# Designs tried in a protein design chat: VH-VL binders against q9c950r261to396. Part 26

Target 1, 136 residues: q9c950r261to396
Amino acid sequence: VPTFEDVKEVTIRRSKLAKWLMEPFFEELIVGCFVRVGIGRSKSGPIYRLCWVKNVDATDPDKTYKLENKTTHKYLNVVWGNETSAARWQMAMISDGHPLEEEYRQWIREVERTNGRMPTKQDISEKKEAIQRTNS
Short names: E, the ipSAE of ESMFold2; O, the ipSAE of OpenDDE; V2, 0.75 times the mean of E and O plus 0.25 times the DockQ between their complexes.

## First folded at step 12 (VH-VL; framework fv_ixekizumab)

Design w4 (at its last look DockQ between E and O 0.90; V2 from the best seeds 0.00; counts 0 for: pae E 2.02 > 2)
Fold by OpenDDE, look of step 12:
Structure w4 (fold): chain C 136 residues (1-136), chain A 122 residues (1-122), chain B 112 residues (1-112)
Amino acid sequence: as target 1 above (136 residues)
Amino acid sequence: QVQLVQSGAEVKKPGSSVKVSCKASGGTFSNYAIHWVRQAPGQGLEWMGIIIPYFGTAYYNQRFKGRVTITADESTSTAYMELSSLRSEDTAVYYCARGGEWLDSYYYMDVWGQGTLVTVSS
Amino acid sequence: DIVMTQTPLSLSVTPGQPASISCRSSQSLLDDWGKTYLHWYLQKPGQSPQLLIYEVSNRFSGVPDRFSGSGSGTDFTLKISRVEAEDVGVYYCMQSIDYPYTFGQGTKLEIK
């Protein structure tokens, strides 16, 4: 099981998504990363779910939205528990903050509950290296 | 095109519970949230809560003080709203509504059910 | 809770004339990313509410272009350039930046 620190290092913030959006390496790099999807805001603050990125979905060019100052039709297919049930998500709804340990624990529990795929230490290491190679 | 069909009208006694269903058709249930909104006779709209089936989580208007329970059955594409400890003031038309085509649009209601009248009287 | 205040609460309009409804929130509906969570609904007599405008100014599918939304921060406006008989009903603004979502009191639009 990847540690919280491992997941933090491969969690991509909204601002980084916007920065990488048009880069040739983006769609490949983002796979296997984590993102925090916003599902509301209460009096205690924003509510996020930590999700694993399955792939970039750009199959609907007519559905565009603004990500920072850029217009895009690229969405993320993210997985909270099992990849057989991925959810399509606008990148503009991704957090620009770091994940919380409680969010990590929620994700772990859901993956276990649904018998989902757990990234290996090797998966995480490779992703960390790939991210570092971007030097951005 | 997504449609939401709600269960029929209910007549309840004070102190009892009511459970209203909302069946979705024509789309992928896990792609959106379901809201519950009620409207007392001659009054405005009141948001009760939201469920996001994909995450299996619901959030409630605390004004109901824990009397509301929202659930979802993905296998039948049906959302439920149960209101307990009914009072006469709970007499209203209850609406379910879809939160967006995708989960990222959960925060506005683009498709509404036909409404369910719940009457609470002794 | 965020309080939404609409003005006026009732409006009588001659067909073909414009109408304007104001909605004010007790706090800003703008998030740190630039999204404003203000929406407009219409409930025609005997019907369920229907979405008119989402995120301040975006017309929902099928909504005529005579409807327009504007505003920022805490002050918002729904405008109908030429009111028609089919526009009769109660208009609601709604905020969705914070749980619980809250609606304005509603504005009843009637035809003279």
Scores: ipSAE 0.879, ipTM 0.951, lowest interface PAE 0.6, mean pLDDT 96
Fold by ESMFold2, look of step 12:
Structure w4 (fold): chain C 136 residues (1-136), chain A 122 residues (1-122), chain B 112 residues (1-112)
Amino acid sequence: as target 1 above (136 residues)
Amino acid sequence: QVQLVQSGAEVKKPGSSVKVSCKASGGTFSNYAIHWVRQAPGQGLEWMGIIIPYFGTAYYNQRFKGRVTITADESTSTAYMELSSLRSEDTAVYYCARGGEWLDSYYYMDVWGQGTLVTVSS
Amino acid sequence: DIVMTQTPLSLSVTPGQPASISCRSSQSLLDDWGKTYLHWYLQKPGQSPQLLIYEVSNRFSGVPDRFSGSGSGTDFTLKISRVEAEDVGVYYCMQSIDYPYTFGQGTKLEIK
């Protein structure tokens, strides 16, 4: 079971998604990482869910949006709990902040509730290394 | 393509509860966010809350002080809004509405149900 | 809660003439991501509301090009370049940047 620190180290922020979105390695790097998906904002602040990236969807080139100073038609298919379903999300609604421990616990509980799959510690280690190489 | 069909009109006594259903047809129900909006006679629109079935969560307008419960049944593609401790001022048309074709468009309402009149009278 | 204020509350327009409806919010509707969460709905007599414009200026599918939206921050406008009989109804702006979502009080448009 990956720890909160394991997941935090492979959680990708919006600014990094924007930085990498045009690179040829983008999908290979991002698949299997985590993102914080925004599902609303209350007086106590924004509300996020920590989700696992299943794949990148770029199948409709006419469905474009702005991500910071760039324009893209790439979306993330993310998983909450059961890996047999996914939610499609524009990257402009991904958090630029770090995950919270409670968000990680919510993710763990949902995976357990749905008997879903989670990354192994080896999967996480490989993603961490890939991210580090890209940042160097 | 997508339609939201609501349950029929109801007449209720003060102090009772009402549960309005909203059945979605077309598309994948787990990709929907469902809003509830009411309109008292001759008045404007009032947002009551949202359910996001994919994430298993609902958010409510605090104006209702916990009297509203919004739920979803994915097996029947149906959302529900239950309003308890009914008062005469709860007489209104209650609408459900979908938040968009894809879940990342949850924050505006693109398909609306036909509305359900709830009358609260003694 | 974010207060949405529409002006005018009632509007009587000669067919073929333009119409303009203002909507002001008590707080900015622009998020840190660059999106603005202001939307316009039309409720025709005896009907459910229908979406006209989302995110300030995007016409929803099937909405005629005589409808346009503009504005930023806290100040927004819906314009109808040439009013037609089918445009009669009540127009609402709505913010969705924060829960609870809130509507303006509505602007009733009539033909004269």
Scores: ipSAE 0.625, ipTM 0.894, lowest interface PAE 2.0, mean pLDDT 91
ESMFold2 (binder alone), look of step 12: mean pLDDT 92; pTM 0.949

Design w5 (at its last look DockQ between E and O 0.16; V2 from the best seeds 0.00; counts 0 for: pae E 8.9 > 2, placed apart)
Fold by ESMFold2, look of step 12:
Structure w5 (fold): chain C 136 residues (1-136), chain A 122 residues (1-122), chain B 112 residues (1-112)
Amino acid sequence: as target 1 above (136 residues)
Amino acid sequence: QVQLVQSGAEVKKPGSSVKVSCKASGGTFSNYAIHWVRQAPGQGLEWMGVIIPYFGDAYYNQRFKGRVTITADESTSTAYMELSSLRSEDTAVYYCARGGEWLDSYYYMDVWGQGTLVTVSS
Amino acid sequence: DIVMTQTPLSLSVTPGQPASISCRSSQSLLDDWGKTYLHWYLQKPGQSPQLLIYEVSNRFSGVPDRFSGSGSGTDFTLKISRVEAEDVGVYYCMQSIDYPYTFGQGTKLEIK
């Protein structure tokens, strides 16, 4: 089971999504990483979920939105728990902050509750290496 | 450069409902919270609720006891506020207002509509 | 609900002189992550409210530097170093740490 530190190291912030958006490697890199999705606001502040990226959806070129200083029609399909939670999100809804340990614990509990799938430690190690090469 | 343009003034009878529209232009509609704030004549500001159009969920001031419904239509970049069971004290100017440009800034309002006067007769 | 109390409710200022408006909340507006949810708005006669200051002390774009905000916890102040004729209107503080968001009762600024 991946640790919080493992997941944190492959969690991609909004600013990185915007930086890599137009690169040819974008989809290959981001699929299998994690993102913090803004799902609403509580009285204690914004609510985020730590979600696993399954694919990039660009099927409707007319559904555009602004991501920082760029316009895109790319959306992230993500999972929280298992495939029944699969949902499509604009990348503008992704946090530019780091994941919290409580968010990781919520993700673990939801995977367990739903008998969902999670990446192996090897999967995460490969993503970490890919991110490091891209940041060079 | 973002503008919020609201529907025109309305005169309503007690017990009826009113639906005020708020059309956003310039910038991205789905990513920004839309708040509703009202102001009775000569009085201060009262927050009514908020919607983030991307989620479609709205949060309300409980003072209104379920009389307020806030919705959004992403395809037209328009938010709506419907107030039912109107009373004379609901006579007010109703404003829509946009939160900040990013999700983590939606809790203060940086762009305001021109306001819609709703008068509840009698 | 968090009660926001402004002092004074009305003030008259000679042009070029300073003005100060106090806002007190019934609960702390500081969250566990160090952000404080106190904002200031101005409603000029016949106009919609406009944002002046967000998160205690940050001037919104286009707001003159004669406006400044300060404070912490439950006590906050808006200062105008030199009042101009265009500054007339009603000033509101607002908290957004908890639903429902609430405004102070307003401070009407007039020119003597």
Scores: ipSAE 0.007, ipTM 0.592, lowest interface PAE 8.9, mean pLDDT 87
Fold by OpenDDE, look of step 12:
Structure w5 (fold): chain C 136 residues (1-136), chain A 122 residues (1-122), chain B 112 residues (1-112)
Amino acid sequence: as target 1 above (136 residues)
Amino acid sequence: QVQLVQSGAEVKKPGSSVKVSCKASGGTFSNYAIHWVRQAPGQGLEWMGVIIPYFGDAYYNQRFKGRVTITADESTSTAYMELSSLRSEDTAVYYCARGGEWLDSYYYMDVWGQGTLVTVSS
Amino acid sequence: DIVMTQTPLSLSVTPGQPASISCRSSQSLLDDWGKTYLHWYLQKPGQSPQLLIYEVSNRFSGVPDRFSGSGSGTDFTLKISRVEAEDVGVYYCMQSIDYPYTFGQGTKLEIK
């Protein structure tokens, strides 16, 4: 099981998504990363779920939205639990903050509950290296 | 085209509970949220809560003080709203509504059910 | 809770004339994503509410272009350039930046 620190290092923030959006390596790099998706706000603050990125979905060029100062039709298919059921998500609604340990624990519990795929240490290491190679 | 079909009208006694169903058709249930909104006779709209089936999360209007329970059955594409400890003031038309075409658009209601009248009287 | 205040509460309009409804929130509806969570609904007599405008100014599918939304922060406006008989009903603004979502009181639009 990847540690919280491992997941933090491969969690991609909104500002980084916006920066990489048009890069040739983006769609490949983002797979296997984590993102914090916003699912609402309460009086205590924003509510996020930490999700694993399955792939970039760009199948509908007519559905555009603003990500920072850029217009895009690229969405993320993210997974919370089992990848047999992925959710489509705007990158504009991804947190620009770091994940919380409680969010990590929630993700772990859901993966276990649904018998989902858990990234290996090798998966995490490779992703870390790939991210570092971008030098950004 | 997504449609939401709600269960029929209910007549309940004070102190009892009511459970209203909302069946979705024509889309992928896990791609959106289901909101519940009620409207007392001659009054405005009141948001009760929302469920996001994909995450299993439900959020409630605390004005109901824990009397509302929202659930979802993905296998049948059906959402439920249960209101307990009914009072006469709970007499209203209850609506379910879809939150967005995709899950990331959960925050506005683009498809509405036909409404379910719940009458609470002794 | 965020309080939504609509004005006027009732409006009588001659067909073909414009209409304007104001909605004010007790706090800003702009989040750190850059989205403004203000939406407009219409409930025609005897019907369920229907979405007109989402995120301040986006017309929902099938909504005529005579409907328009504008505003920012805490002040918003729904405009109908030429009111038609089919526009009769109660208009609601709604905020969805924070739970619980809250609606305005509603504005009843009638035809003279």
Scores: ipSAE 0.816, ipTM 0.935, lowest interface PAE 0.7, mean pLDDT 95
ESMFold2 (binder alone), look of step 12: mean pLDDT 91; pTM 0.946

Design w6 (at its last look DockQ between E and O 0.04; V2 from the best seeds 0.00; counts 0 for: pae E 11.6 > 2, placed apart)
Fold by ESMFold2, look of step 12:
Structure w6 (fold): chain C 136 residues (1-136), chain A 122 residues (1-122), chain B 112 residues (1-112)
Amino acid sequence: as target 1 above (136 residues)
Amino acid sequence: QVQLVQSGAEVKKPGSSVKVSCKASGGTFSDYAIHWVRQAPGQGLEWMGVIIPYFGTAYYNQRFKGRVTITADESTSTAYMELSSLRSEDTAVYYCARGGEWLDSYYYMDVWGQGTLVTVSS
Amino acid sequence: DIVMTQTPLSLSVTPGQPASISCRSSQSLLDDWGKTYLHWYLQKPGQSPQLLIYEVSNRFSGVPDRFSGSGSGTDFTLKISRVEAEDVGVYYCMQSIDYPYTFGQGTKLEIK
């Protein structure tokens, strides 16, 4: 089971999505990473889900939106526990904040509750290396 | 009890702009997506766009070709829709509407404003 | 854009009798993850629209249980088991799987 630190290192913030948006390798880099999705607020504060990116949907070039100072038609398909909680999001909906350990624990519990899949530590390590090579 | 109160009716000339306000009362303004929908006289509903105030990000129906700007002011719990380069076919009632509460339900509208009639005539 | 087609465009119903409205989409409203983005609204005369049914079959809070929704993929139905005078208005289906969100053309329900 990946640790919180493992997952945190491959959790991509909105500002990084915007920085990498135009790179030809964008989808291959982002698939398999995590994002914090703001799904609403409770009476006690904002609700985030730490979600696993399945793919990038760019199939309709007319569906554009502003992501920081750029315009895009790329959307993220993400999962939280298993496929029954899958959802499609504009990247503008991704938090620019750091993941919290409680959000990680909620993700673990939801994967266990739904008998879902999670990345292995090897998958995480390979993704960390891909991110590092992209920064060079 | 959540309510959306919109600004009053307006009469505009072609080529001008209109800015309709939508003030939310009850609950936390940033908890909800705010949609804008219009209805031309005797016609159906047309979705114009949405803003999620927590993120400050708006999404638009491209039919309007950049003429629509949707914003939010959290300090006053007010969303705004501005439609520029007005044409006679923009004569309609403009509604703001709130997305669902609490969970991942932003994509349908549960509370609607009273509507704002905008008439475009020379 | 996803085209939403409602039938019939008008209904005239005797109070106490059932009504049924069909909505067909030009593309599936089921995402890859099992959620279906089809919703129903009622606009009573002189009023703003109100939500009746979300995600095919879920009644919104305060909506009477005589309203029910069903369907899958591209074919959906709203049923009213026993029409009352307060049910008069125009019914719209709406999809929210892809931008722009689109409505059906509406079905006007009248009392005979």
Scores: ipSAE 0.007, ipTM 0.555, lowest interface PAE 11.6, mean pLDDT 85
Fold by OpenDDE, look of step 12:
Structure w6 (fold): chain C 136 residues (1-136), chain A 122 residues (1-122), chain B 112 residues (1-112)
Amino acid sequence: as target 1 above (136 residues)
Amino acid sequence: QVQLVQSGAEVKKPGSSVKVSCKASGGTFSDYAIHWVRQAPGQGLEWMGVIIPYFGTAYYNQRFKGRVTITADESTSTAYMELSSLRSEDTAVYYCARGGEWLDSYYYMDVWGQGTLVTVSS
Amino acid sequence: DIVMTQTPLSLSVTPGQPASISCRSSQSLLDDWGKTYLHWYLQKPGQSPQLLIYEVSNRFSGVPDRFSGSGSGTDFTLKISRVEAEDVGVYYCMQSIDYPYTFGQGTKLEIK
């Protein structure tokens, strides 16, 4: 099981998504990363779910949205438990903050409950190296 | 095209509970949220809560003080709203509504059920 | 809770004339992502509410272009350039930036 620290290092923030959006390596790099998807806001603040990125969904070019100062039709297919069921998500609604340990624990519980795929230490290591190669 | 079909009208006694169903068809249930909104006779709209089946979580209007329970059955594409400890002031038309074509649009209601009248009287 | 205040509460309009409804929120509906969570619904007599405008100014599918939404922060407006008989009903603004979502009181539009 990847540690919280492992997941934090491969969690991609919104600002980084916006920066990489048009890069040729983006769609490949983002797979296997984590993102914090916003699912509401309460009195205590924004509510996020930590999700694993399955792939980039660009199959609907007619449905665009603004990601910071950029227009895009690229969405993320994210997985909370089992990759047999993924959710499409605008990158504009991804957190620009770091994940919380409680969010990590929620993700772990859901993956276990649904018998989902757990990234291996090797998976995380490779992703970390890939991210570092971008140098930003 | 997604449609939401709700269960029929209910007549309840004070102190009892009511459970209204909302069946979705024409889309993927896990791709959106289901909101519940009620409207007392001659009054405005009141948001009760929302469930996001994909994340297995629901959020409630705390004005109901824990009397509302929203659940979802993905196998039947049906959402439920249970209101307990009914009072006369709970008499209203209850609506379910879809939160967006995709989950990332959960925050506005683009498809509505036909409504379910719940009457609470002695 | 965020309070939504609509004005006027009732409006009588001659067909072909314009109409304007104001909605004010007790706090900003703009989040740190740049999204504004203000939406408009219409409930025609005897019907369920229906979405007109989402996120301040986006017309929902099938909504005529005579409907338009504008505003920012805490002040929003729904405009109908030429009111038609089919536009009769109660209009609601709604915020969805915070749970619980809250609606305005509603504005009843009638034809003279």
Scores: ipSAE 0.864, ipTM 0.948, lowest interface PAE 0.6, mean pLDDT 96
ESMFold2 (binder alone), look of step 12: mean pLDDT 92; pTM 0.948

## First folded at step 13 (VH-VL; framework fv_ixekizumab)

Design x1 (at its last look DockQ between E and O 0.91; V2 from the best seeds 0.81)
Fold by OpenDDE, look of step 13:
Structure x1 (fold): chain C 136 residues (1-136), chain A 122 residues (1-122), chain B 112 residues (1-112)
Amino acid sequence: as target 1 above (136 residues)
Amino acid sequence: QVQLVQSGAEVKKPGSSVKVSCKASGGTFSNYAIHWVRQAPGQGLEWMGIIIPYFGTAYYNQRFKGRVTITADESTSTAYMELSSLRSEDTAVYYCARGGEWLDSYYYMDVWGQGTLVTVSS
Amino acid sequence: DIVMTQTPLSLSVTPGQPASISCRSSQSLLDEWGKTYLHWYLQKPGQSPQLLIYEVSNRFSGVPDRFSGSGSGTDFTLKISRVEAEDVGVYYCMQSIDYPYTFGQGTKLEIK
C-alpha cells in the first residue's frame, strides 16, 4: 500500500495540469497520478476527493471549458475505488492544493471496499521519476 | 433521454416519516448526482440535499435539522429521500433532479422527476 | 446561506416584446476555478422545473436562442428577446457555489 507521502508526491495540482495541458507527454504522464477533484463547497470551503487518474478523455471536441486562461476539451477519467467505474472530470475543478491525509484514508478505504487496484510502490516510484524528468 | 420517475403521492400524520423514491432510466446512474428539491403549495423552490453515489457522500440543507436522509441504490438506479418527524409545514411537492449530464456538472439540475406530493395532516 | 434576490417578482408582457429578469446574490458566485455558479430554471404551470441556462450564459439543450443569460459576480440577468405564450411560468435563479443551494423567490411571467 502506498504511503500518504508517496501519494502526495504524485498528486498533480491544477496549475501543473494547465501547464502540461498541451505538452506531448501530458496524456501519458498523467496516467497513474492522483488529483483532488472538487465535489462541492461548504461554508468551510471546497470539498475534494482524492482520485487516481485512469486516462485523458478528449473524445468530445464540442464540449470545451476554461482551464486557467486556456480553452480545452480534454478531461480526466478519474477513479474512486475501482477502475471499472471511472468518472469524467474537468481539470478546472481540480485542486491547486496538496491532498489531506483524511482524503488519502478515504481513498484507501474505498479501494479496499471495492477490491480496486492499489498502485504498487514500484508504480509510484516510476511515476515520480517520470515527473522529475519533465522537470515538474 | 434520461428520465427520473418518482414514487406516488403520500398522506402522512404529523410525527411520522415518509420515504420518496426516484428511479433513473437511461444513462449511467453513477455518472451524475441526485438532488432533492421541494416546493410548498404556492411557494418557491427549496433545496434539501444532494447525493453523489460515485463518491458515497450526501450533503444536506441544515435547515432541516437532520430530519432528511438521502440514500441511493446503484443496483436499481434509485435514489431515496426520507423525511422524518413530519410537520404540516412539510406538505409540499418533492422533486428529485439529476445533477448534470456528467458527474463534474453535479451543481446544476438538468433532468427533473415529475414530483411527489406529500401531504401532512392530522 | 447565500441569499438570492429576483426582480421583478412578476411581470406581464405582450407577445413579441422583450422581457428581463434580474437576480442578485448576497455574495460572489465566482469560485477560484473561474466558474460562476448561477443558473436559471423555468417552471411552467402544472409542470416540474426545467433548466434554461447554466453557468450564467449557457443555454441548455433545446432552449430557444431567444433566451439569454448574462452577468458576473453578484448581478445576473435573464433576457427573453421575444416573449411567446409558451414562456409563461415562474422563473428561478439558483446559486450552487455553496451548500446549501438557494433559489431566488421566483418571477412569474404572464402574457398580456
Scores: ipSAE 0.860, ipTM 0.945, lowest interface PAE 0.6, mean pLDDT 95
Fold by ESMFold2, look of step 13:
Structure x1 (fold): chain C 136 residues (1-136), chain A 122 residues (1-122), chain B 112 residues (1-112)
Amino acid sequence: as target 1 above (136 residues)
Amino acid sequence: QVQLVQSGAEVKKPGSSVKVSCKASGGTFSNYAIHWVRQAPGQGLEWMGIIIPYFGTAYYNQRFKGRVTITADESTSTAYMELSSLRSEDTAVYYCARGGEWLDSYYYMDVWGQGTLVTVSS
Amino acid sequence: DIVMTQTPLSLSVTPGQPASISCRSSQSLLDEWGKTYLHWYLQKPGQSPQLLIYEVSNRFSGVPDRFSGSGSGTDFTLKISRVEAEDVGVYYCMQSIDYPYTFGQGTKLEIK
């Protein structure tokens, strides 16, 4: 069972997504990582959900949007709870901050409720290493 | 392509509740956001709330002080809005509306139901 | 709550002439990441509202190119370059940067 700290270390910020966007290794690197998707905004600020990245969808070249100062048609298919149900998300609506413990607890609860899969500590370790190599 | 079909008009007494249904056809219902908007006779549009079934969450306009409950049944592709403790001022047409084509466009409404007239009278 | 103020509240225009509707928000609709949450809807007589413009300036599918949107921050404009009879109805702006979402009061467009 990965801890909050384990998940935090492999949660990818929007600025990193923008940095790696055009690299040939982009999909390979970010699949299996986490992102915080924005689902609205209250008076106390943006509302996020912590999601697991299943794959990158770039199949519709007409669906372009701005990510930072770049234009892209790449989207993330993300998973909340069970891996069999993904949602497509533009990377412009991914947080550039770190996850909150409350968001982690919500994710754990949803995975348990839906009998979803959690990454192992080994899965996390491999993603940490891949991220470190990419930052070199 | 996507269509939202709402339940029929209702006449209710003050103090009772009404539950309006909104059945979606087409697409993956759990990946849609569903909004509820009402319009009193001769007046403008008032947003009541949103449900995002994929994340199991709903957000409400606090103007209704807890009288509104929005739910979804994914097995029937149907959203519901229940308004309790009805008053004559709640007489309005109630619309459901889907967010954008994909869930990351939840914040605008591109498909609207036909509306449901709810009349609150003694 | 964010207040949306439309001006004018009614228009009477000759077919073929331009029309312009202003929408002002009580707070900026631009988020910290560069997205602006201002949308326009038309409610034709006896119909449900329909989306015209999303995110300030993007025409929704099937919307004629005589409709255009512009603006930034707190000030937004919907323009119709040549009003046609089918354009009659009530126009609403809406913000969706913060919950609760709010609409302007509406602008009734009529043909004279």
Scores: ipSAE 0.694, ipTM 0.904, lowest interface PAE 1.6, mean pLDDT 91
ESMFold2 (binder alone), look of step 13: mean pLDDT 92; pTM 0.949

